# Designs tried in a protein design chat: VH-VL binders against Inositol oxygenase (Miox). Part 29

Target 1, 258 residues: Inositol oxygenase (Miox), of Mus musculus (Mouse) (q9qxn5)
Amino acid sequence: FRNYTSGPLLDRVFTTYKLMHTHQTVDFVSRKRIQYGSFSYKKMTIMEAVGMLDDLVDESDPDVDFPNSFHAFQTAEGIRKAHPDKDWFHLVGLLHDLGKIMALWGEPQWAVVGDTFPVGCRPQASVVFCDSTFQDNPDLQDPRYSTELGMYQPHCGLENVLMSWGHDEYLYQMMKFNKFSLPSEAFYMIRFHSFYPWHTGGDYRQLCSQQDLDMLPWVQEFNKFDLYTKCPDLPDVESLRPYYQGLIDKYCPGTLSW
Short names: E, the ipSAE of ESMFold2; O, the ipSAE of OpenDDE; V2, 0.75 times the mean of E and O plus 0.25 times the DockQ between their complexes.

## First folded at step 12 (VH-VL; framework fv_rocatinlimab)

Design p3 (from u1 with heavy chain G37S; at its last fold request DockQ between E and O 0.83; V2 from the best seeds 0.85)
Fold by OpenDDE, fold request of step 13:
Structure p3 (fold): chain C 258 residues (1-258), chain A 123 residues (1-123), chain B 107 residues (1-107)
Amino acid sequence: as target 1 above (258 residues)
Amino acid sequence: QITLKESGPTLVKPKQTLTLTCTFSGFSLSTYGVGVSWIRQPPGKALEWLAVIFWDDDKLYSPSLKSRLTITKDTSKNQVVLTMTNMDPVDTATYYCARRDSGDYEGWYFDLWGQGTLVTVSS
Amino acid sequence: EIVLTQSPGTLSLSPGERATLSCRASESVDYSYLAWYQQKPGQAPRLLIYGASSRATGIPDRFSGSGSGTDFTLTISRLEPEDFAVYYCQQYGNSLTFGGGTKVEIK
């Protein structure tokens, strides 16, 4: 999984990341926060949002070429099997990629999918394609953003860091806005599950607070299922809907603001 | 010295379209990160952000008024134009154009303002 | 959207006194992205503070901003005659919203 060196999808993946690493700047992220921060694009239920993912293929994913909705259920079922006592965690599996609906609204995929990274500081080595994709990023020529810490203070906490815009940050903000009754661990998983340089690469620790470090194992636990539940044997989504609808009703019911 | 100045009609009839022009000097909309916003203030009331246009021609609108607003720029003339359709007496306000300051890491605050122009919507 | 509530609505003070203005947000303002403006009658707003606590260029040091999360404060340490005006807070953490304003008037 996460093969960025070979395969038939490599060109597409690289192109997506090249665009991402060129255009994801402090200014860009600041604009997106304002653009989406009022959550006035659509009113719909979680299950409606899940259904929308039937029409989306993640162009940054080198491993799969099927609709993202199946991945959502695969992830959720993997978590359910491993952690039967934590139903909220099952729901996190279903929810984690729902922010990708922005792509269906016309947002380019490089602004929606893929690994995330802090903007406003120099990209660290574990960022995918780090050496070949940031040359045209204007922030790297700005003295405010071109150092290791950039605009940040040591150990300021990830809550004070501007992450590249994507489905992670969007959904995190959406969950807060709509007052999801999930535990803090769920919010961390959603916000940082694509922050691979951190939870897998071991980078950006200089930005982390103790709280971030305490939450890191949860993000890593989630990542196991996000990666390894991907398989050609797709789940029977219709048979699973009643269970997950029950979880939705428990933690994030009704028509929500997107 | 940086200046902004609003111009356009001060009286508009209901259901008509308002067109306001912001003419500025001392900076350019060709400069990376630069944005010009429109903000209005009804008499005796609070401020309301309407729209912004950036150097790269990206545009954002207030969600509640998006369907009625269009913002454009002419970089060569240092002008930004706001169009607002279907005007109503409730839209009576002083309309300001303002520059977004990028000093705080491209924050969304406004460091320089025009003097504002009062637009009255009345039959 | 984030609603900003300013208090008090009116603050009556004399020159030389300390003014404390409150801006409370309905939810936490991300990154303390909060600005303060001063507006005098017939004039455009003037930026005082950005990032909750940073003074804009040319702003006297008697103006100071503080706070985080949902509670923010603008303090004028010693009121000058020219400081009697309406003050607005504005958040830019998520979307853009303004408070209703606090009028500082002469007692």
Scores: ipSAE 0.924, ipTM 0.962, lowest interface PAE 0.5, mean pLDDT 96
Fold by ESMFold2, fold request of step 13:
Structure p3 (fold): chain C 258 residues (1-258), chain A 123 residues (1-123), chain B 107 residues (1-107)
Amino acid sequence: as target 1 above (258 residues)
Amino acid sequence: QITLKESGPTLVKPKQTLTLTCTFSGFSLSTYGVGVSWIRQPPGKALEWLAVIFWDDDKLYSPSLKSRLTITKDTSKNQVVLTMTNMDPVDTATYYCARRDSGDYEGWYFDLWGQGTLVTVSS
Amino acid sequence: EIVLTQSPGTLSLSPGERATLSCRASESVDYSYLAWYQQKPGQAPRLLIYGASSRATGIPDRFSGSGSGTDFTLTISRLEPEDFAVYYCQQYGNSLTFGGGTKVEIK
């Protein structure tokens, strides 16, 4: 259970969101897309990337401080139990947080982890800490970016929205660059799984197209398993590795560009 | 009147280090969202982006050239400096400095350019 | 990395004619983040269009841009003598790449 008013490590979580909501701007996001868009930081396999998450604890999580690598397998196994016939969906669970490796390359965690939101328009009420963290964001003083629609056309589609920079968009773009053979639902779920104000809070409907409405049930289904990992029940990773290596070999084999 | 002007050597020997200075006026690199880039064009060929430095001192480099490039600024002199190591005849090009549009924060296009300086790399 | 292919390589036309220049991307260009530049011999590039269709400040309305995804077009509705130049497209969706250019020359 998540409690943003009282969970352990709350000071760290609030600081992360304060920095995020102060510094994630149209200018910032546009620069990060260029910085990471050529995938020239490292060549490694999916399992090597999963191993790197052993060294990372997500500073936006108020409830736990254990490495993110456990989360990947917990999410994947939860999906596997509920959807045994969709092996690509099991793999989505393993993959979804791999963009967090940017934090190990020196990217500040407020640009890597946590809930995402659109830049270029007014933040809506369900954005976490919305009332207390946006006061110093310069975009809110710009009339192009401070209205409900901001720089966007009504119902332009979330694919045309600049989301705050983080692991969702990085990983989505990495998967496109490396030509993963997953279905379009997989790419969509990874791209928007941290967009809690939308898929859980019901905000930002004014930006959504019909495609987004059709995909929302997939994102909400994935979210059930993403939240499942709040329990400290850790999977036996070594016994699971052969199964997930088989899925990697099928959908995203070999050494990839990161 | 907004202007940018490139200066530096026009002839460099192989293996030497090139240092180019962009001096600009009519805008400040302290202004939010402003960036100054270096872009080169080999004779008769397309443009190639090299590096950018921003108002907040953030820097980005072309991935293929990043090990050879350093970009710095001196805001008080309205200057941006590019250093490129280990020059080779293939690096012969006109080098431009250019401003990233300070009013369009989603844009990575260049609204104002210097006239460029031809740098020839020859033994 | 997105490769931009411009066509035709050379376009030979007379003043007053309509010019249509194509820029095709190897992958979809995010947000239609595409710019067009004009460059005359011995001169720096001049920004014409950004965001696929928005004219830069001071650019005459005979220049227009259109397109999305992988297919983008620059149109010059009536060529003036000063419009004979090389034109480059540039994408800025998730990296920075330039096309090889289209030379518009007098027939």
Scores: ipSAE 0.797, ipTM 0.906, lowest interface PAE 1.2, mean pLDDT 91
ESMFold2, look of step 12: ipSAE 0.793; ipTM 0.902
ESMFold2 (binder alone), look of step 12: mean pLDDT 90; pTM 0.921
OpenDDE, look of step 12: ipSAE 0.908; ipTM 0.953
ESMFold2, fold request of step 13: ipSAE 0.785, 0.778; ipTM 0.901, 0.898
ESMFold2 (binder alone), fold request of step 13: mean pLDDT 90, 90, 90; pTM 0.906, 0.918, 0.920
OpenDDE, fold request of step 13: ipSAE 0.916, 0.921; ipTM 0.959, 0.961

Design p4 (from u1 with heavy chain S102E; at its last look DockQ between E and O 0.81; V2 from the best seeds 0.82)
Fold by ESMFold2, look of step 12:
Structure p4 (fold): chain C 258 residues (1-258), chain A 123 residues (1-123), chain B 107 residues (1-107)
Amino acid sequence: as target 1 above (258 residues)
Amino acid sequence: QITLKESGPTLVKPKQTLTLTCTFSGFSLSTYGVGVGWIRQPPGKALEWLAVIFWDDDKLYSPSLKSRLTITKDTSKNQVVLTMTNMDPVDTATYYCARRDEGDYEGWYFDLWGQGTLVTVSS
Amino acid sequence: EIVLTQSPGTLSLSPGERATLSCRASESVDYSYLAWYQQKPGQAPRLLIYGASSRATGIPDRFSGSGSGTDFTLTISRLEPEDFAVYYCQQYGNSLTFGGGTKVEIK
């Protein structure tokens, strides 16, 4: 399980997850979907958004205290080495955390970063700090949301599940709104890459359709490279920019709506 | 019985600020998940959402009108107030207050509506 | 934002007939978060359907909703005299937008 028991930043991480598990509810998620659903906050390019992550350190990460923009290039370069023939997959690495820019717009980090989980049903055992952080979540007192399936039908498919609000869903929806020309695997990986209880913990299979089972290996492959965020070796970003600008020009060119 | 009623001026000059009050009874805006919002309808045209205020004082605004709108509440008086700045003749419409369903936390539809008040913007 | 296009603009029918009203979205409506309202002249809208297919409290079973993705339908199985009105769809998948309406009138 991802219950952190050590790390130099453990108190910050626990506080982030305590707030997340207290405040992420069906009501909260539904309001965030409306708030961000028109993509009217800013117009900027992908590289401008990557640059904004220079100002962000992910408070849900127990081992890393440096800007998230370096993580984007680390992940992308790891994928490029392992999958040199899939240039769209290199770009997924660059893009995957760009939804974290919401934290720079005043969203609390517990609504932006960290592992995601379904709202509207009982949290499963592999959710980080599950045994100590959900006691004050009002959804657990609601009989509609407090069972294993909660508000969901068995095997309804993860596309029909309300995930806790954060950078995964924001970015997925932004990519759809701006009509990125990436393959469906790219959209799926970005949407669910923070769903560690599912893709790593093996939980929530009762909500999955066959489509989700078919896509799981892609999310797990991406996760191998996302783990490099804990590496102290920082990429030479300036030398990498021309390559990734070329991919941006191919798949998601120009000024985008955020 | 649950009711909502809009009150305020029916004639406003261009560039003035419109203030509308929704007074309701039979439910409380302190109840978890409850929201009260404003929707307008120009004569003969479709409905347009403006703003919603929630039990926890969270507020959401239509993105195209956000800079002109302010929504507030007084829970003890069962009132919600909308202000809209810089009125223009195109803002002539019937203005409704409406309740977001008290028990449906995933829904953003309005289960109870006031009778509406026609606001005309002209010289 | 999602644009909702309702068709037909006007539907002229007699009491007892079946009415079928269409609402088409410019993009897929997440989770089938789609509502239908009825509005009679001089009155406020009345909620009929939410979540594409769930009837609101007090709505007769002659009203039914269906659809997903971009295509949604309101069906009135047998028109009553009180059902001649304008009908609006509204989506709440990722913002709030309303359709332009379908007028159901007596012929």
Scores: ipSAE 0.761, ipTM 0.891, lowest interface PAE 1.4, mean pLDDT 90
Fold by OpenDDE, look of step 12:
Structure p4 (fold): chain C 258 residues (1-258), chain A 123 residues (1-123), chain B 107 residues (1-107)
Amino acid sequence: as target 1 above (258 residues)
Amino acid sequence: QITLKESGPTLVKPKQTLTLTCTFSGFSLSTYGVGVGWIRQPPGKALEWLAVIFWDDDKLYSPSLKSRLTITKDTSKNQVVLTMTNMDPVDTATYYCARRDEGDYEGWYFDLWGQGTLVTVSS
Amino acid sequence: EIVLTQSPGTLSLSPGERATLSCRASESVDYSYLAWYQQKPGQAPRLLIYGASSRATGIPDRFSGSGSGTDFTLTISRLEPEDFAVYYCQQYGNSLTFGGGTKVEIK
């Protein structure tokens, strides 16, 4: 969750969340999975994708006044410092926001940004603006999707839950499609790092399997770096490129399908 | 009683544009979750999805054919139109329109089909 | 994209026998988003199964679907004369693709 000050910025942010919470439905998410599921939009390397981040305007992040690629390297370096023995984790830091490139392909911000939540069930209280932004969501008027569990079975596991569409889900699917050789922890971090109601709010536990609970600490660990590495002290990106290219070559080499 | 019916030319010359119309009854494309898609099948071959248009005018296309396809709807007439440019003999196939209904939350199957129309591309 | 491979290409059986058709995906099909269709000569496909195991309206109970991940199966418990046709699987988990079909023919 992000804290916003009152004023025009808050209004813009609220509008984005209103759109998100109105249009993120089971039907919408299913369409996006079909639309992006073939990963036929672009062929490019990870480093090329990192470069594309700088072309993005993130309207939801008022605290960042530098290129988005810097955040990627900052996050990665933070993880590297804290976990020098886990090079795959360093790479997760670099990768985690790459799904935002969908914005460059015409996706609206409310379909790209974070603060994700399960669709197909009632939004829980820890979802940001939950009390004021879901009234026009058609799924909440459907008895199939308007209960606490909605379309899901108790403790079915997050792998069986439809998450709101965004850069998290897209990149997760992209990683699967391109067969990244990262551990399962990496996939969890990528898919759920923006699922704040779960890893920070303590909600949606009724959907979680034991595996989810076992993975929760990893997502929480990643979140520390994602939130707190955004500082004015920018890394020397050019000096870092060789190291991270080495990781890319190790875990997700070559030209990939996006 | 739900019906779908394809109409259009059955013979197209190479490099020409194919225009097919799907006329349906018994349901509305203004209903939430409803879509109408096109699927083709070359003689003796498998099915290939082409495009779908939804109740909210969202459109999805086959990635391999996207540049050649345009799908539109006229909800008031219960019609969906597919255009396919630069036709080639390899595009000879039976073209079907079919309904995609939300029905259940799985959502991306076609539960009702037209009879199909054979389109032959030949000089 | 996900490639669906159906096997066998042709299945020759007699009425009353059990038919087992396989659909294998090149990668896991999320949420078991898989459908099965029946197509008779000169006719449009007919939906049989959706969500891997849910029977469509009006479909006899001798048709059943099962499976998850990369392996899916359509079973016809006792073949009726009208069941001899081509069967296609279709995934809609990521992108939208059809299998190559299995022809069930009379022995």
Scores: ipSAE 0.897, ipTM 0.947, lowest interface PAE 0.6, mean pLDDT 94
ESMFold2 (binder alone), look of step 12: mean pLDDT 91; pTM 0.925

Design p5 (from u1 with heavy chain G103S; at its last look DockQ between E and O 0.78; V2 from the best seeds 0.82)
Fold by OpenDDE, look of step 12:
Structure p5 (fold): chain C 258 residues (1-258), chain A 123 residues (1-123), chain B 107 residues (1-107)
Amino acid sequence: as target 1 above (258 residues)
Amino acid sequence: QITLKESGPTLVKPKQTLTLTCTFSGFSLSTYGVGVGWIRQPPGKALEWLAVIFWDDDKLYSPSLKSRLTITKDTSKNQVVLTMTNMDPVDTATYYCARRDSSDYEGWYFDLWGQGTLVTVSS
Amino acid sequence: EIVLTQSPGTLSLSPGERATLSCRASESVDYSYLAWYQQKPGQAPRLLIYGASSRATGIPDRFSGSGSGTDFTLTISRLEPEDFAVYYCQQYGNSLTFGGGTKVEIK
């Protein structure tokens, strides 16, 4: 979960979440899957995408005031230090926020940022601002989507759950489409690193399969680095580029479809 | 009783712009979950989705044809208009408008179709 | 894009026989977001199945859909004379694409 201080920043953040929790519906997510599902917006390399992060402003992140690309490298280096034997995990650190490029294509912040949640069922209490931001969501007035399980079967698995649209889901789908040669753990981390109600709040377990539970520790491990590597001590990005380019070449090489 | 009907020119010259109108009845494009889309079918070939417009005026286009397509609606008239620029003989097809309604099930399927109109692109 | 390959291209059967039509996706179709349509000569397509296995309103129970992931099937348990037509599958999991169709013709 994100920690916010009171004031104008909190108001801005709250507004973003209000929009998110109003407009993130089953129908909306369905549309976005159609819109982005062909990945025809741009052809570019991973490093080009990393470069594009610096043009982004994350209105939901009160903690950082430096370019997003630095956060990507910080996260990656943190993981590298803690897990030197898992180079694929280092790359996950670099990749995890690349889906935010949707904002550069005109996608609103509330459809790009994190703090994701399942649509098609009632939002659970650990969803940020849950008590004050969902009253205008049309899905909560739909009997199909307004119960605890909503459109889902018990323990159906998160792979069968529609997540709110954002950079997590987009990048996950992008990785699948471009056939990244990363392990399944990487895909889970990318898809669910912003699903705080699940990996931190302990909610939505009624939807989880055993596989989800088995993967939960990985998402939690990643979350440590995502949250705690945001510091003023910025990495020497230029010195790091060759190493991470090597990882890119290994797991997701060349010009990709975005 | 729900109906959809396509109207517009049946003959277009190359490089000209095609304008088709879908007039429907029995439902409203102001209803949540409702969309109206266009699908075309060249003679003897498969179906190809072109565009959809929704109750909230959101629009989605086929990626391959997006630069040539514009879809608009007039909810008060129960009409949806599709324009397609720079027409070519390869665009000769039967053009259908169809309803998308997510009230029963989420997703993009078309549950009701117009009869279609054959558009021939020829000099 | 997800490419849907339908097989066979043509299926020749007699009234009363069972028809099995295949729709194979180049990659997994998420959430079983797959529909089936019937199209008779000179007519618009008619929705048969949505969500891989749900019959549209007014569709006879001899039509059934099944499958998940990359493999989907439309089954006509007992062909009626009016069932001879072209059948298309359509996915709407990621992007929106149609199959090439299967023609069910009378033997």
Scores: ipSAE 0.893, ipTM 0.945, lowest interface PAE 0.6, mean pLDDT 94
Fold by ESMFold2, look of step 12:
Order: structure tokens, then sequence, then C-alpha cells
Structure p5 (fold): chain C 258 residues (1-258), chain A 123 residues (1-123), chain B 107 residues (1-107)
């Protein structure tokens, strides 16, 4: 159901996924993990990073063409209304897309945005445009990676799976590097929130451990608010800033390494 | 037989630019997944990674040194060149050229090494 | 950045004995992406182990690696004269860093 057939930006979306599915390989992902694993590009606060997203529009999204910074506040406020007692969860909404700043540093959007999938095994049917975008991916010619399990053992756990590189894994690793004091559910939701073939499509369960099964409801709950972008109301960011600065001061204060 | 060999000056003065060339045979930097990089070892000390260049012209640099390093390749000559600016006596080390295995795409270890060249930085 | 601490600094043993070398990481090493190298005097490092436990091509079966998370071990089941050298661990989970080395020397 993630196979987009209409929308004002469909040609841009298809091109992004074709490039992603051609170039995201075991070699590529492993290289990106080394490239970004030292968090040495920039020192800045969370709110500075949110402000940088004013200059970014997600080219993998068929339904919106406005800066991602507004999406961050929309998602956060949706969660706040539904879960008023979980202030850390409000902050997850603000944070979840901050890894998209890599696109402002010269990374192509197909390596930053969009639905993720495991590299090193055959893509499953619910991967967006699966039937028309993987033909040129060199991993599918490699017998190590072209079976349903590929390089993985059954039920190895998603923490042992190389996901396609993008803002999910970058931000997860940044949060660990900077020692955010959020609960483990927050880290997990951010790490896998773009893995739609799994949490929405029901695919890849043969790779999941019991931990992944226990965490799936959290990712699905977050996803309800990530889809909030279909609402026409844009948040009043300036009136919201003091509340979210308070959460930042609590969980991830100060100047951080990116 | 696969070989890598480092060449360049063995003595440089402080603030000069070091240029080292890795010449290799028995494999190509045009092969998918191949990388060639540089690692140094100060006398009596541990190894330190510097830079890698890949078959597709992508480049990675050690974060602490990246402002001083440039890595390039000439695939037709089977050569990789490292340039390091503003040399200092603390940069005295044996500099090794090494290959990242082209068939282990998960791996970021070096399976074949040159013999190394000692570069001394002194007036 | 992940710091690798190797212990002991020096291990004095006789040929035929079992050597056990430790590499401890300051943070968990993702996917057990850890390599071991041997370096003899005047020579370049030689790859022994990758992925914590996989033996590189041409490495004798007396060398074995184990461990995960923050604690990794290189074992040499029976030391031969050519095994007296310095051993380095290296992680490649989310950057590239090397340990300080363990010297294995003849008692």
Amino acid sequence: as target 1 above (258 residues)
Amino acid sequence: QITLKESGPTLVKPKQTLTLTCTFSGFSLSTYGVGVGWIRQPPGKALEWLAVIFWDDDKLYSPSLKSRLTITKDTSKNQVVLTMTNMDPVDTATYYCARRDSSDYEGWYFDLWGQGTLVTVSS
Amino acid sequence: EIVLTQSPGTLSLSPGERATLSCRASESVDYSYLAWYQQKPGQAPRLLIYGASSRATGIPDRFSGSGSGTDFTLTISRLEPEDFAVYYCQQYGNSLTFGGGTKVEIK
C-alpha cells in the first residue's frame, strides 16, 4: 500500500526510490556507517538542527512539498494531544526526522529519506515499487544476498540487520553517541520508523527477534502521528518553542555532536 | 601476485606537504567494492587510519586529520596518492598503503598491506 | 569514538603454551565488527581475524577469535616460534579505531 499511484509529486518520488533501490547495497551501507559514525561534522543544538530543516523538502513524499521543520512540530503536537503523560514521546515526534540534515551536507536524498529496507537479502513484496526499481541493484546478482534470508540467520534480530542507509539509523546512532536520556522505546522507534515493509506491510518477520515483536506496537503507534502530514493545519512554531526547549533541556541538552 | 608498494620522500621539514604514492599490481581499483587506503604507525605506537579511496571515486578521511589530507587515484596507472599538508614532527611514522577486500562488502579491515615507508619530519 | 583497550600489555609465554589476548571496547561494537592483526618486527600488519571470529585466508586454525559487545578475545591454542609478535585489535562498527597492542614474547 505504499505503492504510490497518484499524488502531485509522483514522478519525483518514483525517481528517488529507483535511485535508492539501485544504489543501496551492503557495500554502500557499510561505507556510510563508517563515514557518519564519528559525529564530527558539526556542533549544534537540537533547535539549530530543527531550523536547518526549514531548507529541506522530503523528495520521497508524494503528498507534501513544504519544509520538514513543520512536520517535526506537527508530529510532536499530535503525540502530545494523544499521550499527554509521556513527555519523552512528544520529543520523539520533534526529533525523528532530524537525520535528514545529511541532505544539506551533500548526501543525495535517496540516501537520506524514504522507506527503508534490509540490504543483504532479497527485497520483499511490500517494499515500495519493488517490482520495478531493483533490476540494477548489483547485490541481487550475488548468491549471498539474493535469497529471502540472504546473509542473515533466521530471527537474528533487527539490530543485527543492515538497513538501507538514511535518517533513521543516522539519528539513532547520533542519539547514542550524545547519550540522550530517553527510554529505549524512543531509540527503537526512531531507528525503525521508516521500515514500512515491516511495521505496516507485515514483511521481514523471519528476521525479527522477540525484542522486535515486543517493540512493534510502539513503532506502529508512532507511525499514526508520522502520517499526521495530511492535516491542513500548520503549527504555530514560535508559541510551541518554549515547551519543546524544556524537553530538550531535560533529555538532550546543549550543543551536540553531529 | 598481488602487491602494494609505497613511495615518496623519507624526510620532510615541518610545515611542508608530504606526497606519498601507492603503486599496486594484481588487482584493479575499477573492481566493484575495492578500496585502497593509508594507515600510519608512529615508532613504537599503535596504528592510525588516515584515508581510503574507492572504486567509484568516493573518499573517506580520518575525522581528526581530514583538513590536512587529500587522497586521489589514477586507475590506469594502478596508483593512489596521499597528500598531507602542514607536516609536524608528531607526524613521524611508517606510512602503509593497504587494500580493503573487494569481496567482503561488510568488512572495513585491510587484507593486504605494503611494506611501509618511514617518513621523518625534522629540520 | 570507541576506545579499544588491550590487555595484558605484554604476555610472556613459552612455545606450546596457550595465549589469550583481550580487547575491551568503551562502547558496544556493532555487529561484532572486530578484526585482529599480527605484526612482527619490521613488517606490516597481517590480518588474522575479521568479524570477531572469522579466520582470514591462510591463517592457521590455532588462531581463533570470540566475543561480542564490548569484550573480545584472540586465542592462540599452541604458540609456535613464529607467533611471538605484537597483536592489535581493530573495530569497524561505526568508525575505525585500533587498540594499543599486546606483545607476546618468549619467556
Scores: ipSAE 0.773, ipTM 0.895, lowest interface PAE 1.4, mean pLDDT 91
ESMFold2 (binder alone), look of step 12: mean pLDDT 91; pTM 0.934

